VHH binders against q9c0h5r722to879. Designs and how they scored, part 8

Target 1, 158 residues: q9c0h5r722to879
Amino acid sequence: WSSESIKKPMIVTSDRHVKKEACELFKLIQMYMGDRRAKADPLHVALEVATKGWSVQGLRDELYIQLCRQTTENFRLESLARGWELMAICLAFFPPTPKFHSYLEGYIYRHMDPVNDTKGVAISTYAKYCYHKLQKAALTGAKKGLKKPNVEEIRHAK
Below, E stands for the ipSAE of ESMFold2; O stands for the ipSAE of OpenDDE; V2 stands for 0.75 times the mean of E and O plus 0.25 times the DockQ between their complexes.

## First folded at step 4 (VHH)

Design b1 (framework vhh_lunsekimig_d3; at its last look DockQ between E and O 0.03; V2 from the best seeds 0.00; counts 0 for: pae E 10.1 > 2, placed apart)
Fold by ESMFold2, look of step 4:
Structure b1 (fold): chain B 158 residues (1-158), chain A 120 residues (1-120)
Amino acid sequence: as target 1 above (158 residues)
Amino acid sequence: EVQLVESGGGVVQPGGSLRLSCAASGFTFDDYALYWYRQAAGIERELIAVIYSGGSTYYVDSVKGRFTISRDNSENTMYLQMNSLRAEDTGLYYCARLPEYSDWGAFDIWGQGTLVTVSS
């Protein structure tokens, strides 16, 4: 976990648009998790995150890697819970690529072990939820159709 | 008021058995994962077992095969059946409900603990 901005994406890319979007995405993730000040309410921050991941396929693995980073060694329990919540929200709309699937699955699976549950947050419960959503997303693919996510869909995906 | 109350602790010889109960009140019991922890003198509380709302279970290696966690949703009660007890199982046993995604900002809930002593 980091409270600081990033200067480059976690995944190497030569696409300048993806590089810029990755840095902005990290700020949005921090805003949702309460680690960065946000003007918008959490629901609309989550909407922007999910919309970027859904619409920009090249950003999906980066999004999930950033969430893994922000839920690793995060001792701010409310922030930690919101990070897992955001992962679950995004998995309602799009999977990672097949290349990243095994890594994300392994990451989630390790957190399903209740040894990770601490006084204050039941991480294993969140991880189980994400695990099931990942399996479903891998089978069905990204959200069908050409309509971007809307606020009601985000509310339902929580 | 939301409460968890443990009972069933006592003194038992090595190799013996004991059943702990955790009676819950003040919340929708069926919806929550429930936990058993134990605390030996001078040591931090350690996780023993979890039972989820769907009935699946988890045990730490040191008790696997000897302890069985269960729940009776009709009686709002969780149990810990402890068999083949060892001296190292001595301690204060707590049941707990931890906050979940649906209860942002909810506090964790602990019982007062029930003492288990395995001696002689």
Scores: ipSAE 0.005, ipTM 0.321, lowest interface PAE 10.1, mean pLDDT 82
Fold by OpenDDE, look of step 4:
Structure b1 (fold): chain B 158 residues (1-158), chain A 120 residues (1-120)
Amino acid sequence: as target 1 above (158 residues)
Amino acid sequence: EVQLVESGGGVVQPGGSLRLSCAASGFTFDDYALYWYRQAAGIERELIAVIYSGGSTYYVDSVKGRFTISRDNSENTMYLQMNSLRAEDTGLYYCARLPEYSDWGAFDIWGQGTLVTVSS
């Protein structure tokens, strides 16, 4: 977990668009998690995050690795919970790439043990939910069609 | 104005002890969880300990059993007792204020840091 902004993508990339968007994406993640002052209400922040990941394939793995970072050694309990919630939201719209699937799966799986639960935060429950979402997303792929994610879908994905 | 001020840093030999303080002002002290971070030269700032408003504490593995975080709400001060110090504990130590419960729109408050040098 970091309270600071990232200055570059966490995953090395040559894609200029991904480079540009990665830092902004991280800020949005921080906003949703409550670690940064938000520019909008939580649902709209989540929508923006999900929309970015949905519309830009090259951002998906970056998005998920950023969420992994922010949910690792995060003693800010509400932040931690929101991080996992955001992961679940994103998984409702798109999976990671096949290349990144195993990493994310392993990460989620390791957090499914109730030993990871902390005061007031059932991490294992979030992880289990994410695990199922991941498996489903891996089979079905990203949300199809031209219609981008909407607020109602975000609400339902939580 | 919301402010955190660290103190107590210094030079100590390996195996030695040091006690850091973080004096808070400008906010309701007991409403917030407080955090200790440290930053070694050339390394990213890392979280090392947390004390929540209710008094619960958490530590990273590298400092468990050696460091103790505590708070005195009556004095608006948080402490970090560091025992069995190691060279790898060298760094700038920061205290931070975070809401225990997420407050949308909230942001973290940091102190200026206090330098801890562990050297023989």
Scores: ipSAE 0.016, ipTM 0.331, lowest interface PAE 6.8, mean pLDDT 89
ESMFold2 (binder alone), look of step 4: mean pLDDT 80; pTM 0.791

Design b2 (framework vhh_lunsekimig_d3; at its last look DockQ between E and O 0.01; V2 from the best seeds 0.00; counts 0 for: pae E 8.7 > 2, placed apart)
Fold by ESMFold2, look of step 5:
Structure b2 (fold): chain B 158 residues (1-158), chain A 120 residues (1-120)
Amino acid sequence: as target 1 above (158 residues)
Amino acid sequence: EVQLVESGGGVVQPGGSLRLSCAASGFTFSSYALYWYRQAAGIERELIAVIYSGGRTYYVDSVKGRFTISRDNSENTMYLQMNSLRAEDTGLYYCARLPEYSDWGAFDIWGQGTLVTVSS
């Protein structure tokens, strides 16, 4: 976990759009998690994150690895819980690529162990929820349709 | 009004047994996983056992086979049966309900603790 901004994406990419958007995405993730000041309420911050991942396919793996980073060795318990919430929300709209699927699955599975709950938050229950969402997303693929995610879909994706 | 209250602690000899109770009030007991933690002097509190809303259980290795967690949803009470107690089991035992996905934004709830002392 980091409280600082990033200057380049965590995944090496030749796509200049992805490079520029990765830094902005990280700020949005920090805002949702309460590690960065935000003007908007958490629901609308989550909407913006999910919309970026849904609309920019090249950003999806970067989004998930940023969430893994921000939920690893994160001792801010509210922030940690919100990071897992955001992962679950995004998995309602799009899966990672096949290349990243096994990594994300293993990451989530390891956090299902209740030993992770010693910090005073039931992270294992969040991870179980994310695991089921990942398996469903892998089966069905990204949410289809021509319309962007909306606030009601975000509200119910939790 | 939201409360967890532990009871059943005391002084026992090594090899002895104790049964701890955790009485809950002010929330929908049956919907939550419930936790037992302990804290020995000079050590951070540590997880002991979990019982999930469906009744499945988890134990850390140091107590597996010696401790049994259970719940009675009709009496809003969780229990910890502790057998074959050892000196290292000495500590303050807490029950807890932690924030989980089923109640986003809920606060953790802890009891006051009940003291277990295992000494010759």
Scores: ipSAE 0.012, ipTM 0.397, lowest interface PAE 8.7, mean pLDDT 82
Fold by OpenDDE, look of step 4:
Structure b2 (fold): chain B 158 residues (1-158), chain A 120 residues (1-120)
Amino acid sequence: as target 1 above (158 residues)
Amino acid sequence: EVQLVESGGGVVQPGGSLRLSCAASGFTFSSYALYWYRQAAGIERELIAVIYSGGRTYYVDSVKGRFTISRDNSENTMYLQMNSLRAEDTGLYYCARLPEYSDWGAFDIWGQGTLVTVSS
């Protein structure tokens, strides 16, 4: 977990667009998690995150690794919970690449143990939910069609 | 030439078994995720199973417990063991590859398909 912004993508990339968007994406993640002042309500922030991941394929792995970062050694319980919530939301719209899938799966799996639960935050429950979403996403792929994610879909993805 | 070639299809009775093969050539087999699709008559092609380069497998509910996807990287071949076959399993079965660094759905090579008919 970091309170500071990232200055470059966490995953090395030659894609200039991904490079540009990665930092903004991280800020949005921080906003949703409550670690940064939000410019919009949480649902709209989540929508923006999901839309970026959905529309820019090269950002998906970056997005998930950023979420992993922000949910690792995060002692802000509300922030932590919201991070996992955001992961679940994103998984409802798009999977990671096969290359990154195993990493994310392992990460999620490790957090499914109730030992990770803290007072007021059942991380294991979030992780289990994410695990299920990840498995489903591996088979169904990203949201289909030309219509962008919407707020209603975000609500249902929680 | 890069290609995938399915084989092993045929006619089988309900409750029977078949083993499909997907032989790959012209590319680094181990670097790709591989998928089985099937298409029944009058129905859209559906994904039924996937095996990633690392060996992780996933199945749709309709085939869970009955079908097993596997791969032999030394032989550049993917398999689909189909047990307890049902009439609804009838269709043309396809294999497809997905580069491990690609987004889901970016299937760039497909086989020609092999026909599976489950009938009494």
Scores: ipSAE 0.595, ipTM 0.819, lowest interface PAE 0.9, mean pLDDT 93
ESMFold2, look of step 4: ipSAE 0.006; ipTM 0.222
ESMFold2 (binder alone), look of step 4: mean pLDDT 82; pTM 0.809
ESMFold2 (binder alone), look of step 5: mean pLDDT 82; pTM 0.812
OpenDDE, look of step 5: ipSAE 0.164; ipTM 0.604

Design b3 (framework vhh_lunsekimig_d3; at its last look DockQ between E and O 0.04; V2 from the best seeds 0.00; counts 0 for: pae E 15.4 > 2, placed apart)
Fold by OpenDDE, look of step 4:
Structure b3 (fold): chain B 158 residues (1-158), chain A 120 residues (1-120)
Amino acid sequence: as target 1 above (158 residues)
Amino acid sequence: EVQLVESGGGVVQPGGSLRLSCAASGFTFDDYALYWYRQAAGIERELIAVIYSGGSTYYVDSVKGRFTISRDNSENTMYLQMNSLRAEDTGLYYCARLPEYSDWDAFDIWGQGTLVTVSS
């Protein structure tokens, strides 16, 4: 976990668009998690995050690795919970790439142990939910069609 | 005035021990989780330990087994017992408070820091 913004993508990329968007994406993640002042209500922040990942394939792995970062050694309970919640939301719309699938799967799996639960936050429950979402997304792929994610879908993805 | 004041920093040899204190004034600890951060020169400030109001503790991997965080709510003081100190533990150590349940996970009060130098 970091309180600071990232200056470059966490995953090395040659894609200039991904490079540009990665830092903004991280800020949005921080906003949703409550680690940064939000510019909008949480649902809309999540929508923006999900929309970015849905619309830009190259951002998906970056998005998930950023969430992994922010949910690792995060002792801020609300932040931590929101991070996992956001992961679940994103997984409802798109999976990581096949190359990144195993990593994310392993990450989530390791957090399914109740030993990871903290006072007031059942991380294991979030992880289990994410695990299910990941498996489903891996099978079905990203949301199909031209219609972008909407706030109702975000609400139901929680 | 609400404030946190760290103390106990100093110079210690590798393998040595040091105990830091964070004294609160103007408020009581019992409604807050308490955090230790540290910042080495040229490095981003990092979270290292937390103790919640109920007494639960968590540590980053780099300090697990070596550092112990504790609190005395009756004295409004938090402690960090640091054992088996390493050179990489050198830095300015900060304490901060955070409501256990808040809308924003933003720390509103920080101490001034206490310097820990681990050097042979």
Scores: ipSAE 0.007, ipTM 0.258, lowest interface PAE 8.8, mean pLDDT 91
Fold by ESMFold2, look of step 4:
Structure b3 (fold): chain B 158 residues (1-158), chain A 120 residues (1-120)
Amino acid sequence: as target 1 above (158 residues)
Amino acid sequence: EVQLVESGGGVVQPGGSLRLSCAASGFTFDDYALYWYRQAAGIERELIAVIYSGGSTYYVDSVKGRFTISRDNSENTMYLQMNSLRAEDTGLYYCARLPEYSDWDAFDIWGQGTLVTVSS
């Protein structure tokens, strides 16, 4: 977890567009989680995050590793809950690449044990939901991947 | 000072129409999502519609297809066009700008409300 901006992506890339988008994506994740001031409400921020991951396939793994970073050693309980919520939202629209799938699955699976739960944050419940969404996303041809996410879909992807 | 002022409420018959206005001042109107809520007697204030800074909209099912939210950024004003009004739409209508942090209740800006009464 970090309250600071990042200067480079978590995943090494030589694509300048991906580098720029990764840094902006981290700011959006921080905004959704309440760790950075935002001009938009959380629903709109989630929409922008989901839209970027949907539209820029090279960002999908980066998005998920950023979420893993922000949910690891995060002692700000509302922020932690929001981070898992955002992961579940994004998994409703697109999977990670096959290369990253097993790593994300392992991360989520590790958090499904109730020993990870804290005051006001049922991490294991979020993780179980994310696990099911990850498995579903891996199986579909991503019906939602043919259309840009909209605000009603984001609200229902809770 | 930051404020929101509603207008346009009144008494109408079922099936009638009203257009509510929400005039904003003291903040950068274009940058915020804006909300309409309503409150019937004895009921918690309920969200009915949102217009986001980019122009996208959201409606709860009970008003979808009957109400239209819009904004005029040049006049710093949000509108709610209400058609096919029903008795259940009676209540005090508020416009709001809500905070974008994890704490939705911090530093809310609410109008004073405008009363809509739908009666035969």
Scores: ipSAE 0.000, ipTM 0.130, lowest interface PAE 15.4, mean pLDDT 77
ESMFold2 (binder alone), look of step 4: mean pLDDT 80; pTM 0.793

## First folded at step 5 (VHH; framework vhh_lunsekimig_d3)

Design c1 (at its last look DockQ between E and O 0.06; V2 from the best seeds 0.00; counts 0 for: pae E 9.0 > 2, placed apart)
Fold by ESMFold2, look of step 5:
Structure c1 (fold): chain B 158 residues (1-158), chain A 120 residues (1-120)
Amino acid sequence: as target 1 above (158 residues)
Amino acid sequence: EVQLVESGGGVVQPGGSLRLSCAASGFTFSSYALYWYRQAAGIERELIAVIWSGGRTYYVDSVKGRFTISRDNSENTMYLQMNSLRAEDTGLYYCARLPEYSDWGAFDIWGQGTLVTVSS
């Protein structure tokens, strides 16, 4: 977990658009989790995160790595819960690349052990839910269609 | 060099048992969570069991109560005891060490697999 901004993406990339968007994405994740001040309510922040990952395929693995970072060693219980929730929301719209699938799957499974649960945050329950979402996303692929994710789809994905 | 080598696969009748082994080398075995995956023809690999460095285990629903994962850190070896085997358990079984969050340059480390065939 970090309270600080990042200056470069966590995954090496030559795509300048992905580099720029990765830093903005981290701020949005921090805002959703309550670790950074936001003008928008959580649903609209989650909408922007999901829209960026849906729209920019090269950003998807970076998004999931940033979520892993922000849910690791995070002792702020509300922030931790929101981080896992955001991971589940994004998995409703797009999977990671096949190359990154094993990493994310392993991270999720690491947290399915109930010993990781804390009072007020049942991490293993979130992890099990994310596992099922990951399997569905891998089978069906990213959300299809011309329209970006909308608020009702975000609410349903929670 | 990091290696995982599976063994113990074979042909068994439904209801039979097999014990798979995964011999590891080239890394600090006791520090990593270890995984068994299987792959049926035409299907993406599927995780079936996990054993964490502290010894806790997890199983997917389809194998709970029938399979037991274990590890022997002194021998750098992980095991999968498979009981009450069914035709649906047929596939290539891989052991894996998956990257953890702190290893951003992570490798997917897999063995070559050991074939398990359950048929009459």
Scores: ipSAE 0.007, ipTM 0.320, lowest interface PAE 9.0, mean pLDDT 79
Fold by OpenDDE, look of step 5:
Structure c1 (fold): chain B 158 residues (1-158), chain A 120 residues (1-120)
Amino acid sequence: as target 1 above (158 residues)
Amino acid sequence: EVQLVESGGGVVQPGGSLRLSCAASGFTFSSYALYWYRQAAGIERELIAVIWSGGRTYYVDSVKGRFTISRDNSENTMYLQMNSLRAEDTGLYYCARLPEYSDWGAFDIWGQGTLVTVSS
């Protein structure tokens, strides 16, 4: 977890657009998690995050690794819960790449153990939910069609 | 040339076992996720099992506990051990390759399939 912004993508990429969007994406993630002042209500912030990941394939793995970062050693319980929630939301719209699948799967799987639970947040429950979403997304792929994610779909993904 | 070739299909009685193979050539086998699909007559092709490059596996409910997907990277071959076969398992079985940088579902190589018939 970090309270600071990232200055470069966490993944290795040569895509200039991904490089630029990665930093903005992280800010949005922080906004949703409550670690940064939000420019909009959480639902719309999540929508923007999901839309970015959905529309830009090269940003998906970056998105998930950022979520992994923000849900690791996060002492802010509300923030932590929202991070996992956002992961679940994103997984409802797109999986990581096959290359990144095992990493994310492993990360989620490790958090399915109740030992990871805190007084205020049942991480294992979130992780189990994300695990299911990940597997499903891997089978179905990203949301199909030309219509981008909407607020109602975000609500349903929570 | 990049290709996948299925083998091992045949006729088997209900409750029997069969082992399918998918031989890969022309690419770095260990770098790809591999899928088993099957298609029954008049039915859409369906996913049944997945093995990722790291060795993690997934099964659809209908085959879970009965089928085992595995891979031998040294032999460039993926396997499907099918036990306790049922009539509904009858179909043409396909293996497919998924590039690690592609979108899910963007299979770029398919085998020609091997026929599995489960009948008494």
Scores: ipSAE 0.148, ipTM 0.578, lowest interface PAE 1.5, mean pLDDT 92
ESMFold2 (binder alone), look of step 5: mean pLDDT 79; pTM 0.793

Design c2 (at its last look DockQ between E and O 0.03; V2 from the best seeds 0.00; counts 0 for: pae E 15.5 > 2, placed apart)
Fold by ESMFold2, look of step 5:
Structure c2 (fold): chain B 158 residues (1-158), chain A 120 residues (1-120)
Amino acid sequence: as target 1 above (158 residues)
Amino acid sequence: EVQLVESGGGVVQPGGSLRLSCAASGFTVSSNYLYWYRQAAGIERELIAVIYSGGRTYYVDSVKGRFTISRDNSENTMYLQMNSLRAEDTGLYYCARLPEYSDWGAFDIWGQGTLVTVSS
């Protein structure tokens, strides 16, 4: 977990658009988790995150790595819960690439053990939910419609 | 009953080749994500290769270019062709299926493992 901004993506890339979007994405994740001041309510912040991952396929693995970072060693309980919540929301709309699938699956799997719940946050419950969503997303692919995610879909995915 | 059975392990000299089989029963290999893992003595299982339901493959760097994962839908079997074997490839080789739906664990089906020994 970090309270700081990032200056470059966590995945090495030469794509200038992906570099810029990765830094903005991290700010949005921090906003959703309550670790950065936000001008919009959490639901609309989640909408923006999901829309970026849905629309920019090269950003999907970066998004999930950023979420893993922000849920690792995060002792701010509400922030931690919201980080897992955002992961579940995004998995309703798009999977990671096949290359990253095993890493994310392993990360989620490690958190399905109830021992992680000793922090007073039901991490194992979130992780089980994320695990099921990851499996479904991997089989079905990204949400197939021509329309970007909308607010009602985000509410349902929470 | 749903299961995976590995076969084809054995002793082979460095530089040699070996083909492992992972026979599936109770489900269709072509509709599932299938994984090869290996476990050397004293370490955790490590991923080495994946074949996805659409046929796309992934390999870890240490085996890329030497190992080839494939499947034969008529035999309902996944294969791992291992070429240019090294001593470091010695270990128990497992195949596994990613669950479509499960409350427990990342994988719901593991084989029993087949031993590969690369030694003179």
Scores: ipSAE 0.006, ipTM 0.132, lowest interface PAE 15.5, mean pLDDT 77
Fold by OpenDDE, look of step 5:
Structure c2 (fold): chain B 158 residues (1-158), chain A 120 residues (1-120)
Amino acid sequence: as target 1 above (158 residues)
Amino acid sequence: EVQLVESGGGVVQPGGSLRLSCAASGFTVSSNYLYWYRQAAGIERELIAVIYSGGRTYYVDSVKGRFTISRDNSENTMYLQMNSLRAEDTGLYYCARLPEYSDWGAFDIWGQGTLVTVSS
């Protein structure tokens, strides 16, 4: 977990667009998690995050690794819960790439152990939910069609 | 020529087992993403299982614990072991290939299908 912004993508990429968007994406994640002042309500912030990941395939792995970062050693319970919630939301719209799939799966699986739970946040419950979504996404892939994610879909994905 | 050919379908009683095969030609099964679909009468085709090039497998909830997707590299064939079959498992079963560098869901090869009928 970090309270500061990232200066470069966490993944290795040569895509200039991904490089540019990665930092903005992280800020949005921080906004949703409550670690940064939000410019919009949480649902709209989540929508923007999900839309970026859905529309730009190259951002997906970056998005998930950023979420992994922000949900690791995060002692801010509300922030932590929101991070997992956002992961679940994103998984409803798109999986990571096959290359990153195993990593994310392992990360989620490890957090399914109730030992990770705190008095304020049942991480294992979030992780189980994410695990299920990841498995589903592994079958179906990203949301199909030309219509981008909407607020109603975000709400339903929570 | 790239091709998938399903076989192994038949009539079985509820609780029975069946093993489907999907023989691939023109490409290597272990290097590709392969899917099993099924289509019941009057219902749209649905995903049921996948085996990734890396060997990871995933299932829809309705078949978890009952169906097993696998592959034999020496035979260049993918399989679907179906146990504890139910009437609702009845349908035409298809295998499909997702190219490694294509978008998710962009299947380029389909088999002709094999019919599975579960009835008492």
Scores: ipSAE 0.252, ipTM 0.645, lowest interface PAE 1.7, mean pLDDT 92
ESMFold2 (binder alone), look of step 5: mean pLDDT 80; pTM 0.799

Design c3 (at its last look DockQ between E and O 0.70; V2 from the best seeds 0.00; counts 0 for: pae E 10.4 > 2, framework grips, grease 25.9 > 24.2, SAP .701 > .668)
Fold by ESMFold2, look of step 5:
Structure c3 (fold): chain B 158 residues (1-158), chain A 120 residues (1-120)
Amino acid sequence: as target 1 above (158 residues)
Amino acid sequence: EVQLVESGGGVVQPGGSLRLSCAASGFTFSSYALYWYRQAAGIERELIASIYSGGRTYYVDSVEGRFTISRDNSENTMYLQMNSLRAEDTGLYYCARLPEYSDWGAFDIWGQGTLVTVSS
C-alpha cells in the first residue's frame, strides 16, 4: 500500500501514453479508495477507472497490479474494502491478459481464507466475489468490453 | 536451473485415492507459495489448491474435503493427496510457482504435468 503518487508504471513500458496514463490511473484508484481527495463522487471515479482499462488495453495488467499493491499491507479498513470492490468492478468489464491471469487468480485465491480478514472487514467475502468475476471474465474475454462502460453498468457491477 | 517435476499420476477407479508429488529445485522452496492446477481435455487449466510458505492452504469447492495439499520443506516437495476420486477429476495435474506482485515480471515455473485418469 502507498499514500504517495507514483512516477512510473509498475510494468516497464516505452509507450509514453501508457506511462502517463498509469500514473493518472494510480491517482484515480487512490481517490476511489479514499486515500486521495476526490472532487467527484465514488461512482464517477470508478467509471473513469473502468473506462481507462476498457479503452487502453495496454493498461489492464497495470491496473490490476496497482490494485494488488494497494490491497497489500493496507491497514486502512475502508480503503482496503474499497480496493477489493474496485477490483470486482473492473473484472465485470475486462480480464487481465493471459500472462497476468494466473498471478491475479493466485492473489485473489490466497485472500479467500478468512484468516486474512481484519476486524470490521471481511476480505475473504470480497475475494470470493472477485474470484468468481475473474473466472467469468476469462470465459467471456473482451466481448463485454467492446462497448464503453457507463454509469449504470458501474452501479450494477457493485 | 529452476524446475518443478510432478509424479504419482495413474489410472484409478472411482472412489479411489492417489498421492501426487511435486519435487522442486533451484529456488528457496520454503519461501514460496505453491499451487496445484489441473487441465481436463478441451478446458483451460484451473486452480484447485494452494499452499503458502507458512503452511496455510486453500481449496476450490469441487475438491475441498477430498484433496489435501501439503509440503515438506526439508525435501523441497509439495504433495496432493486425492481421495474419493470422481470421473470429473480426470486430467493433467500441474504444480506451479507463480511470482508475487512485487516481482510479477519473473517467469512462471510449471512442471510438465502428471496424468490422472479416473475410470471404471
Scores: ipSAE 0.006, ipTM 0.213, lowest interface PAE 10.4, mean pLDDT 78
Fold by OpenDDE, look of step 5:
Structure c3 (fold): chain B 158 residues (1-158), chain A 120 residues (1-120)
Amino acid sequence: as target 1 above (158 residues)
Amino acid sequence: EVQLVESGGGVVQPGGSLRLSCAASGFTFSSYALYWYRQAAGIERELIASIYSGGRTYYVDSVEGRFTISRDNSENTMYLQMNSLRAEDTGLYYCARLPEYSDWGAFDIWGQGTLVTVSS
């Protein structure tokens, strides 16, 4: 977990667009998690995050690794819960790439252990939910069609 | 070369036992968490057990109490003791190494798998 913004993508990429968007994406994640002042309500912030990942394939692994970072050693319980929630939301719209699938799967799997639960935050429950969504997303792929994610879909993905 | 090689698969009757091995080479075995996957015919692979470098283990509900994951760092080998086997345990079993935290997006190492068939 970090309270500061990232200065470069967490994944290795040569894509200039991904490099540019990665920092903004992280800020949005921080906004949703409550670690940064938000410019919009949480649902709209989540929508923006999900839309970026959905529309730009190169951002998907970056998005998920950023979520992994923000849910690791995060002692801010509300922030932590929202991070996992956002992961679940994103998984409803797109999977990680095949290269990153096993890593994310392992990360989620490790957090399915109830030992990770804290007072007031059942991380294992979030993780189990994310695990299911990851498996489903891996099978079905990203949301199909030309219509971008909407607020209603975000609500249902939570 | 980094490699994982599974062995120990075979045919066993329901209620029987089987012990799988995963031999590792080409990397510092003791430093990595290792995982067992399985894949039934026509079904996507699933994680079933994990063992961390420190020895902590975790199981999915479907195998907990029946399967035991362990490791011998001196032999660079991970094991899966499978007891009270059921027909639904039938599948190809894989061991895998998950990349370290510092290796974001790195490729996982997989074995070729060993077949376990539980049938009467």
Scores: ipSAE 0.007, ipTM 0.282, lowest interface PAE 9.8, mean pLDDT 89
ESMFold2 (binder alone), look of step 5: mean pLDDT 80; pTM 0.788

